# Miniprotein binders against Uncharacterized protein AF_0758, part 16

Target 1, 276 residues: Uncharacterized protein AF_0758, of Archaeoglobus fulgidus (o29500)
Amino acid sequence: NTMTEDMKRSVMSQSLEQSFKKIQYIIHSVSFGEVPSQAVEIELQGGTLTLDKSDPEFIVAFVNYTETNPSNLPCGRVPNSVPLCINLSTGRLYTACTHTGYNFSACTLNHTIGKIVYRYKDWFLTLEAGSVFSKYSNQDYSKLLYEPRILYNATLSTPGKRFLVMTIPLLDGELSIGGSGRFRFVLNEGNSNVSLISVSNLGQDFNDAYVILRGTENKDAWCRFFERSGDVFNTTLDDTKTSYRRCSNSENAMASIKLSNVHEIIVIFRQVLFST
Short names: E, the ipSAE of ESMFold2; O, the ipSAE of OpenDDE; V2, 0.75 times the mean of E and O plus 0.25 times the DockQ between their complexes.

## First folded at step 10 (miniprotein)

Design j5 (from i4 with S60A R67W E70R; at its last look DockQ between E and O 0.07; V2 from the best seeds 0.00; counts 0 for: pae E 5.3 > 1.5, pTM O .776 < .8, placed apart)
Fold by OpenDDE base, look of step 12:
Structure j5 (fold): chain B 276 residues (1-276), chain A 86 residues (1-86)
Amino acid sequence: as target 1 above (276 residues)
Amino acid sequence: SDRYEIRVRTNDPWEARYIALEIQFLAYSMGYEVTIVIEGDEVRIRFRGDPDELEEFLDAIRYIAQWFARRLGKPEITVTVHTEDS
């Protein structure tokens, strides 16, 4: 019965969305270090829940448009960054800037962050970079259900204390469940990389900074998220620096950080280990 | 330094928890050590600080509250500051 199936799907989807909300919270709690370990129970009525550690990649790149040797960049000003060459069109990283075009030297913070994917027939529920997305296969767009912990904090009294804080969970371990029933898995905290970046300290050595999600299936939703955060992010791109003019048309979800509006950038990558 | 307690009240317990997380992130970024207690739809942030240095922190918390309010369709979020005796 189609109607019964639809009703079942509706109830299940709502339940799973709530479960993912809880999972999101737990991930953030673990990521920040509030709790070292948390068990999660989830009830499935079909479908599969899997951890994909291959995509997406989260990149924060501080770029110099003129320096041809990344090793000449003062990457110490971007703690835990690696001097690399980045193609701002493809998001690919290289050890050297040997290519022409949209390849630039950068200090990069880059990690494959992974995603949790629930799939039931044509419906996908995805958790990546702390965000939760919903998408149907026949749709050209994703819906952002729960926003990531990418927050712009502005103060009114002191202009010099505007913070951009990005807490990005690195999903690792193993998770593969499916079918019907109640399932239990455990989240444990892993290693962390913290970068505290003073924008004033960047000087003239960096022209722009970019946030790039490479390999995401929710690019449209990410672009919309960046647009909604227009005080901090610019989804209009310089077509002389990248082959694209807008995030929505880009190969990857990408936006430049409005460095003039941010005084301190905090990037936290925290490994979260899944186990059953 | 004086002891302070900031209370943030929302109309949603889940949002309270998320606000608490954001405040913790903020505190971390600003170099504050805080203790957070969540009771239902109320978040209590306890910390020590110099009154002259707290203005920025308070403003940032208010900003977070406003951010959530905007995102959630302008629910009432109240922020109150209390001074506690040692």
Scores: ipSAE 0.057, ipTM 0.530, lowest interface PAE 3.8, mean pLDDT 86
Fold by ESMFold2, look of step 10:
Structure j5 (fold): chain B 276 residues (1-276), chain A 86 residues (1-86)
Amino acid sequence: as target 1 above (276 residues)
Amino acid sequence: SDRYEIRVRTNDPWEARYIALEIQFLAYSMGYEVTIVIEGDEVRIRFRGDPDELEEFLDAIRYIAQWFARRLGKPEITVTVHTEDS
């Protein structure tokens, strides 16, 4: 019966969701150096599990709205950043600003971070940027199941500055498995970088800071996550800079927010390597 | 269960900020209620549990702190624990 099939799908989905929670935890463990290598075993009842290294891109951009040449920006104040031109409407990066529309000079921290995708019929589980999402292909929105390591000091008993830590796993290597049965793969520690950013050190040379996920199919779920802290993540944008007033729009597969009310920012990109 | 104060003496305020937020998230994930205070470059974490829970928690704290210190090129961080009221 259809009741029996619904129960079987519910059991399978719960099992796979727990497996993705475990993968999320293992990515954390390897990336912190707790263990340099860890094996994962997963039980599949059909479908495919693949590493897609082409999307999404995670971008932290410190923008100057009036400077026409990105190379003139003092990007040393944003460690590990690259001077680029960013289109705030699309999230696309260029080496030169054309002065067309929504292009602005920025010091950027950006990586194509990849994602792990499980596909079974019309159901998708995705791990990207340290978050786990569930989506059915006939729906416009994703559901955030497990949150990313994007943390801020809302409730600490610490007077003074607000600080934000964003730890974003960069997924690399190879993973492509499918069918039914038990499958095993290994996660290994890769390279990492740490950017320590004091907002006061940015001075008058930067107008705004943006966090952008470009090429994500989970833009609405990302925006709902960012809305949880309206004092750190501003999801209402200036449409003269971005062409949109909200975190997401119908034209682009991206989520974009402004940082506000933060004094110190730590951005960490940590590579994790998949192998079979 | 016993009452403990875990003290993490860091090399600078960046390490303290990082460790405090990561440990708050870890405690939430493990189902522990903790009180975390940052005083300069020291993090103080009040925790209640049994010795096995404490040992697991301390191991995680050490890994998080040492990873970050190594990435910053800083000395290893010392983590100490104190029993409240014995």
Scores: ipSAE 0.668, ipTM 0.864, lowest interface PAE 1.1, mean pLDDT 86
ESMFold2 (binder alone), look of step 10: mean pLDDT 80; pTM 0.776
OpenDDE base, look of step 10: ipSAE 0.019; ipTM 0.470
ESMFold2, look of step 12: ipSAE 0.059; ipTM 0.471
ESMFold2 (binder alone), look of step 12: mean pLDDT 80; pTM 0.778

Design j6 (from i4 with E22M E39T; at its last look DockQ between E and O 0.18; V2 from the best seeds 0.00; counts 0 for: pae E 8.8 > 1.5, pTM O .704 < .8)
Fold by ESMFold2, look of step 10:
Structure j6 (fold): chain B 276 residues (1-276), chain A 86 residues (1-86)
Amino acid sequence: as target 1 above (276 residues)
Amino acid sequence: SDRYEIRVRTNDPWEARYIALMIQFLAYSMGYEVTIVITGDEVRIRFRGDPDELEEFLDSIRYIAQRFAERLGKPEITVTVHTEDS
């Protein structure tokens, strides 16, 4: 019956993966203002579906390696950012910088973005930051099923200006359902934060910029995504700044932004509220 | 059924690219099949439907364009519709 169970799990996984693709589309539609509210119906097939608001954290940090007081940084050039100290090894944020370790002053855009997780035995489907991942608990690697809506476009203008657009849904509200049969929940739009950043306006006050997913269980899949987008992201890291040489070896999914390759950076965080 | 072309004139090609992505997701969520072409700062959306379907889709596109412009602090984006014959 091992072959029969394998066939059942294959059909179940394909069905649930397609349901998560639909949920991804609905989250995007609500998060970017196409509709203010939408109901979702899903067949859980004996598993559980929960909203976890505790992680991951999505961080975009514009870093100055020599300034010891974050408040001295011109964070007005990164709209909606907060002057904080970031530890580039752990991704943790502090109000003051120490003179030791991997702590640096930064203008920081960060939010705990949450995730929804379907669990059935040792199999997990996760939707976070607009991406869908599949993972078995006994494996080190996640499979990236549906990519995030982080876009790089090199052909937009004359002379060719390059844009990095990061559109990140923030998942909030309440969702905890489980069992067999069809279940219904509602997604509603929430607050929005938009940051338009001209790279030329950053000047000499910022040495590097980083994107960090702190607390994701899908680090290796995020690292592979950053590597596939190598025109924009650099997953080779400076171990004097981050204590790591590569995204894959780091504590968090982490890449620097190739600021020489990008003219404009657009970061959009949009809240999506789950309710039952 | 009739064929329509919705034209969204933006301020630059970046806006065109991003709003085209949002319209593509809108069409998916509404169950509409569309063809989207981007030419410079203009997005052209080819749509087949009846006039009621067109009006609902067009209203939704105008809503998105308004919210996009407001959230970015930029001028309103122009949306027009053209009928394709036969």
Scores: ipSAE 0.012, ipTM 0.246, lowest interface PAE 8.8, mean pLDDT 81
Fold by OpenDDE base, look of step 10:
Structure j6 (fold): chain B 276 residues (1-276), chain A 86 residues (1-86)
Amino acid sequence: as target 1 above (276 residues)
Amino acid sequence: SDRYEIRVRTNDPWEARYIALMIQFLAYSMGYEVTIVITGDEVRIRFRGDPDELEEFLDSIRYIAQRFAERLGKPEITVTVHTEDS
């Protein structure tokens, strides 16, 4: 019965979306340090839920277009950053800028953040970078169901100053469940990597800053997310600095940060450990 | 008054910012809209809330602050609540 199958799928999808909302909440709760550990119980009626630690990669890069040696950059102004060469087209990082093109010196914050993936037939539900996406295999677009914690507005001691805060969970550990039934797993707080960046302190040593999600299957949705936050992000790219003119056409989800509109940037990577 | 201001004081500006993030997250999860003002070592969180439900929210904030203090080995985090009309 086609109708029955459709109804079943609908019910399952709604249930799983709610489960992922709960998981997202718990991840953020753990990430913020509210609780050190929380158990999650979910009910599955088929499909698989897995932790993929290989993708995506989350990169924040402060780029100098003229410096050929990354080691010459004052990366101390970007705490916990690493001086590297970045190809702004591919998102790949190198120890040195050994070739021309779209390779530039940068102070980089780079982590493989991983993703939680639920798969049922042709439907994918993905949690990455604190966001939740839905995609069907026959579609070339993803739907952002729940937004990440990337934008944060706060007033500093000086009126008119704006924060940009990115709280990115680093998913680690093990998770692989499937079939029908009730499943339980535990999320534990791990290590954190925090970078507090004063834009005024960057000076002229950095031309632009980029946020890049490399290896995501939800690029289109990420681009739309950045576009909706156009006061902070620019999805129009300089084709002299990257081979692309727009995020939507790029290999990776990427946007430049409008540094003129941001006074302080806080990037928090928090490890969240999955266990069964 | 349904307008409240929570003040969180610490000796580290960075800690203040981190606490602000935690409070914002908590407030959001509880359905509160908040405005956060960070001044040096003090964070001020302004919001409207039901006085009958305020105690639970405050307890949660205190708990977060306590956990934060324990993690950093700095127990000197002060959380105070003020009414905007006072």
Scores: ipSAE 0.064, ipTM 0.546, lowest interface PAE 4.1, mean pLDDT 86
ESMFold2 (binder alone), look of step 10: mean pLDDT 80; pTM 0.778

## First folded at step 12 (miniprotein)

Design k1 (from j5 with F25Y Y28Q S29E D59R; at its last look DockQ between E and O 0.63; V2 from the best seeds 0.00; counts 0 for: pae E 6.0 > 1.5)
Fold by ESMFold2, look of step 12:
Structure k1 (fold): chain B 276 residues (1-276), chain A 86 residues (1-86)
Amino acid sequence: as target 1 above (276 residues)
Amino acid sequence: SDRYEIRVRTNDPWEARYIALEIQYLAQEMGYEVTIVIEGDEVRIRFRGDPDELEEFLRAIRYIAQWFARRLGKPEITVTVHTEDS
């Protein structure tokens, strides 16, 4: 009974995890340039696979703590950004700052990025922001199986420079399949945004920069990812600005970018379209 | 196996940074150990392998480079290969 079910779950989970790794690879690879559409086959083994376009939101915010009008910020130095007010406690964005509580003017790069969720009984496998997570409904944490394309690597820099690249897929289209057997769906390349930010050109108009995932069910796993990337991300937060001292205790997964350790920041939002 | 240096000449340093990172990720997924250096608008990749592995790697590198250049409306990126004596 139970032992046989444990073996079946282990085989099923390994198969589906490998399928999600393949999906992650296709989303991030350049193979879109060879074929206009990429077909993926997946064995669902009694579960469901759906695209949820409502959550989470991925936010990169360059914050000024004293400017009361976001429109006064030089957001041209953060290409494709929008001058908005961000509440650093909740991650919510507004067009005007009251400059009370945890609301601050920022140049923001933000998108609702969506997620793909596989569900089988009490097990969930999620692809969001280019990361793959596993979670059982009876536990309060997620396991990060495959990391996002958020990379910090001095070897790839001009001598003496360090850079941070964040490549975040925006998941769009339609995907809702379920049952047993083999299913096919198609991924197509959509629109993309590239923001190239030279930290030295930000000047004194920005105090801090943050990365926030709002509305993720995988907050603890994101916080651990940021902690493991401690050369560039700081999960110790200023509670006078955010109301929290740690990523793990905040409402959202969030970290500040250690701007002193980074010369160049590249943020890419790459739209990927799902269809059957 | 032979030693090769793959050179990717881009249109500016920002293109080089993006392309270098994608190539690093690709090399890791293919199980290749590479050394990647960015010099201005050029990416130099030192690679050791057989000729068939090199051709597959080059095809992938060209796809990466062309996707990014076309997104920005820029000229095609030149990819060249040099054999190195060991």
Scores: ipSAE 0.072, ipTM 0.527, lowest interface PAE 6.0, mean pLDDT 83
Fold by OpenDDE base, look of step 12:
Structure k1 (fold): chain B 276 residues (1-276), chain A 86 residues (1-86)
Amino acid sequence: as target 1 above (276 residues)
Amino acid sequence: SDRYEIRVRTNDPWEARYIALEIQYLAQEMGYEVTIVIEGDEVRIRFRGDPDELEEFLRAIRYIAQWFARRLGKPEITVTVHTEDS
């Protein structure tokens, strides 16, 4: 019965979305030591839930368009960053720059952050970079169900000064479950890397800063997210620097940070370990 | 009174900024409307809610504070609550 199947799918999808909301919360909460180890129980009525540690990669890059040697950049102004060459078109990172194309010296904060993926027939539910997305195979767009922990509206003692904070979970460990029934897995706190960046301290040594999600299947939704945060992110790109004019047309989800509108940037990578 | 001012003293201005943002996120997730002001190393949060809601929110804040204290090897971050006059 088609109707019954549709109803079942609808109920299941709603339940799973709520479960992913809970998982999202737990991922962010585990890092604060409320519970060093948190068990998660979910009920599946088919499908598979897996941890993919290969994609996506989350990159924050502070770029200098003229410096040919990344080692000459004052990356100390971007704590925990690594001087690298970045191709702003592909998002690939190199130890040295070539003098051609869209390769530029940068201080980079980059990690392969991974994703949790639930798949049932043609439906995908994905958790990546703290965000939850829904997508059907027959659709060319993803729906952002729950927003990431990226905030920019905290107020300093001086009115008008804005923060940008990005808290990105690094998903690690193992997770592979499927079928019907109740399943249990455990989330444990791992390592964390924090970068506190004063924009005023950057000086003239950096021309632009970019946020790049490389290898995401939800690029369109990420671009829309950045656009909604237009006070801080610019999804219009310089095609002489990135080869693209807009995030929507880029190879990766990509936006520049409006450094003129941000006083301080905080980037936090928090490792979360999955186990069954 | 259902209005409170929560003060978190961090002993580090940068820590204060980070904690403030985390608190802001938690407030949103928990459905609380708060106003957050950072003054030096102190985070001030204006909170409106009943005592049970306050306690729940404070618990979350304390966990954040403890996390920072442990990770950075700093003295305990202090969390105080002040009732605002009606």
Scores: ipSAE 0.095, ipTM 0.533, lowest interface PAE 2.6, mean pLDDT 88
ESMFold2 (binder alone), look of step 12: mean pLDDT 80; pTM 0.778

Design k2 (from j5 with E15L Y28Q S29E D59R A60L; at its last look DockQ between E and O 0.46; V2 from the best seeds 0.00; counts 0 for: pae E 5.1 > 1.5)
Fold by ESMFold2, look of step 12:
Structure k2 (fold): chain B 276 residues (1-276), chain A 86 residues (1-86)
Amino acid sequence: as target 1 above (276 residues)
Amino acid sequence: SDRYEIRVRTNDPWLARYIALEIQFLAQEMGYEVTIVIEGDEVRIRFRGDPDELEEFLRLIRYIAQWFARRLGKPEITVTVHTEDS
């Protein structure tokens, strides 16, 4: 019966979505809990669950539009950053800048962060950058199920001051399982780094800052997430700096940080190691 | 369920803000009802729950606070708990 089959598909998808919510929680909990290692049990009803370490790349770039040599930028004011040239149309990074086209000098925080992908027939469930997305292969958009750990709405303390906190899990190790049944794997705490950035201390050496997800299958969902911030992320991109007017039209998910509205920025990359 | 106040003294007003934001996010993810007030360099978190929920929440708060202190090279952070009578 078609009605019975629809109910079974709905129950399966809800069960797997709940499992990904649990995985998301454990990823964050391993980084902040007292126990550096946690086991996860998951029940699969077909399909495959894999760790893909090849993409996406998560980039935070503090850009100077007139400095021709990235090494002249005071990247010490952006802790853990590397002076590089960034192409604001593609998100590609280079060691030298010609200042032609969309290439600009920047202090850059970047990592290839990886993703967990569950695939069953034409349905994909993805965990990347701490967010969970759902997509069917015959659709042109992704659904954001569970948001990343990016806090942009400051209801705290100091009126008129806003803080941006981005906690991005870097997924490493090994995970490849498939079939039906109960499976167990372990998540372990890895290395982490924290970049505390005072916007007032940046001075006049930076014009804009950008957040870029390069190589994501979920760019349209990321763009919609950035749009929800209202005052923190600007998704209407300046086409004199990029080949695109809006984040949704770009090859990558890209938004600028409105430095006039944000006083402090904390960027945290936390490595989490999968093992079977 | 009882009412508690968790106090995190950071000795750094900026660190207090960062810790408070992470605690607010953690509480939202766990579905806990909290009220957060920052008084100078001290974060005061009002929490309603049972003792087991408090113990779990407090452990995570202590871990967050110590993690930030170590990574940012800031001074030792003190976490204390007080019971709110109703």
Scores: ipSAE 0.090, ipTM 0.544, lowest interface PAE 5.1, mean pLDDT 82
Fold by OpenDDE base, look of step 12:
Structure k2 (fold): chain B 276 residues (1-276), chain A 86 residues (1-86)
Amino acid sequence: as target 1 above (276 residues)
Amino acid sequence: SDRYEIRVRTNDPWLARYIALEIQFLAQEMGYEVTIVIEGDEVRIRFRGDPDELEEFLRLIRYIAQWFARRLGKPEITVTVHTEDS
């Protein structure tokens, strides 16, 4: 019965979406220290749930277009950053700017953050960078179900002064479950890396700042997310610098940060350890 | 009154900002109506909700404070609540 199967799938998908919402919340709770450890129970009616630690990579890069030696950049102004060369077209990082093309010196905050993926037939449910996405294999677009912890609503005592905060979970450990039944896994608190950046302290040593998700399968949805946050992010790109004119056409999900509209930037990478 | 002002003092302006942002995310996730202002090393949160919601929110804020205290050499972080007049 096709109708029955469709109904079953609909109910299952809705249930799993809610489960992922809960997982998102738990990741947050563990990552910021509300609880050091928390067990998660999930019911599956088929499919597989796995942790992929290989993709995506989350990059925040403060770029100087003229400096050929990254080591000359004052990366102390971007705490916990590493001076590297970045290809703004591919998102690849190098220890030196020895390549031609769109390669620039940058102070980078860079981590492979991983993703949780539920797969059932042609349907994918993904949690990455704190966001939850839904995608069907026959579609060329993803749907952002739940927003990431990337906000800019906090204000200073001075009107008009705003923050950009990005809290990115680093997914680590092991998770691989599948089939039908109730499954249990544990999330544990790991390490945290925090960068507190005062835009006013950047000076003239940086021309632009970029956020890049490299290797994501949800690029379109990320681009739309950045566009919706147009006060802080610019999805229109300089094709002389990035080879692309728009996020939607880029190899990676990427946007520049409107540094003129942001006074302080906080980037937090929080490790969350999965275990069965 | 269902209006409160929560003040978090950290003795560190940067820590205050960090805490404020965590509180912002918390409020969003919990569906709380808040306005957050950062002034120096103090975070001021205008909170609207009933006493039970306030207590829950405060509990979570205290957890955040404790998290930072444990990891950053036990800085002095104080949380106070003031009732706003209607």
Scores: ipSAE 0.162, ipTM 0.582, lowest interface PAE 2.3, mean pLDDT 89
ESMFold2 (binder alone), look of step 12: mean pLDDT 82; pTM 0.799

Design k3 (from j5 with Y28K S29E D59K Q66Y; at its last look DockQ between E and O 0.49; V2 from the best seeds 0.00; counts 0 for: pae E 3.6 > 1.5)
Fold by OpenDDE base, look of step 12:
Structure k3 (fold): chain B 276 residues (1-276), chain A 86 residues (1-86)
Amino acid sequence: as target 1 above (276 residues)
Amino acid sequence: SDRYEIRVRTNDPWEARYIALEIQFLAKEMGYEVTIVIEGDEVRIRFRGDPDELEEFLKAIRYIAYWFARRLGKPEITVTVHTEDS
């Protein structure tokens, strides 16, 4: 019965969305040291839940368009960054720059952050970079269900100043469950990397800064997210630098940080370990 | 009184900024309306709610504070609550 199947799917999807909301919360709770280890129980009525540690990659790159040797960049001004060459078109990172293409020296904060994916028939529910997305195979767009912890615009004592804080979970470990029933897995706190960046301290050594999600299947939704945060992010790109004019047309989810509108940037990567 | 001012002192202006945004996020998720002001290394949160709601919110704030204390070696982070006069 088609109707019964549809109803069942609807109920299941709602339940799973709530479960993912809970998982999102627990990920952050573990990261904040509420508990070093937290068990999660979920009810499945089919489908598979897996941890994919291969994608996506989260990149924050402070770029100099003229410096040909990344090692010459003052990456100390971007704590915990690595001097690398970045192809702003593909998002790939290299130890050295080539003299062709859209390759530029940058101080990079980059991690493969992974994703949790629930799949049931043609429906995908994904948790990546702290965000939760929903997508159907027959659709060319994803829906952002729950926003990431990429935040800005708290009230400062000095009017007009803004700061950008990005808290990105690094998903690691193992998770693979499927079928029907109640399943249990454990989240453990892992390592963290923090970068505190004063924009004023960057000087003229950096021309632009970019946030790039490479390898995401939810590029469209990420682009929309950045657009909604237009005070801080610019989804209009310089095609002479990135080969693309807009995030929506880019290979990766990509936005530049409006450094003129941001006084301070904080980037935190927090490792969360999955186990069954 | 159902109006409170929560103060988080971090002894680090950078931590204050991060904590403020995290609190803002949590407040939204919990359905609380708050006003957050950052003054130096101190975060001031105006909160309206009953004592139970306050305690729940404070718990979340304390966890954030605890993380910074542990990770950044700043155990001096303090969370205080002040009742606002009606």
Scores: ipSAE 0.028, ipTM 0.474, lowest interface PAE 3.5, mean pLDDT 87
Fold by ESMFold2, look of step 12:
Structure k3 (fold): chain B 276 residues (1-276), chain A 86 residues (1-86)
Amino acid sequence: as target 1 above (276 residues)
Amino acid sequence: SDRYEIRVRTNDPWEARYIALEIQFLAKEMGYEVTIVIEGDEVRIRFRGDPDELEEFLKAIRYIAYWFARRLGKPEITVTVHTEDS
């Protein structure tokens, strides 16, 4: 019985992971692929599949450590950004800076991007920020199954520096299915927001830039992903600014962007609408 | 294996950067090592492989370029290939 149950759970896991890979592909293709709308069929053998729009939040922040009023920052140099105060210890955003603790003025690109979560007993399969993670509830770590569309290995010919492109799906709409059998839902394209940042145009008005996933349950996997790009992302943090020395010890998945190594940064938020 | 440079001429610099992202992701999924350099609105992809691998890679790149341009209502994106002698 136990051997048969283990085999069924293994087959179910493989099937669901393949389905999430397909969902990942469709999410990225629905805005610029052949069609703006695509149906997905999934077979469940128990458990639930839900869209959770409450977290995580994906934040790109260009920080000035000395400016006390965020609205004085030249946020036009970070297209589509909002002048806010960020707490670099918690990732929380405010309209005004008190400059107490770890609060700093920033030009921010942020959205609550949501996640698709499949839950079966103690197993979670999560799609967030274009990545797919597997986690068991009794473990503090996640396995990164399928990477996000974050490009960090390409170079602009002029000036021979790297560029960073991050395409982050914003998951919206409705999805809540559960039980056993075949289920169908539709993914539709939504709005896209493209921000192209020239690092040389930032000048001396910004000290550091950060990428933060706030409210993720996959922090350790995100931290390991950022570490793979050690010449673009720095997971060693300034503890005088963040209260943490490492991404792995932070409350959030967090890395600074090595602005000395990156000439351009492109942040793309793509809304994808789920419907049943 | 031979050295190739695939050139994707887009309609503006933003399109080049986005297409470079999709090509890098594609190359990773296909198991190809590539070097990507962007010059203005042109993506240059340096690739080492045999002619069959090149053909497979080019087909996928042309597919991405075709549908991207069509969905944006833009002119055709030109994809060319150049060989590099070792």
Scores: ipSAE 0.310, ipTM 0.697, lowest interface PAE 3.6, mean pLDDT 85
ESMFold2 (binder alone), look of step 12: mean pLDDT 80; pTM 0.780

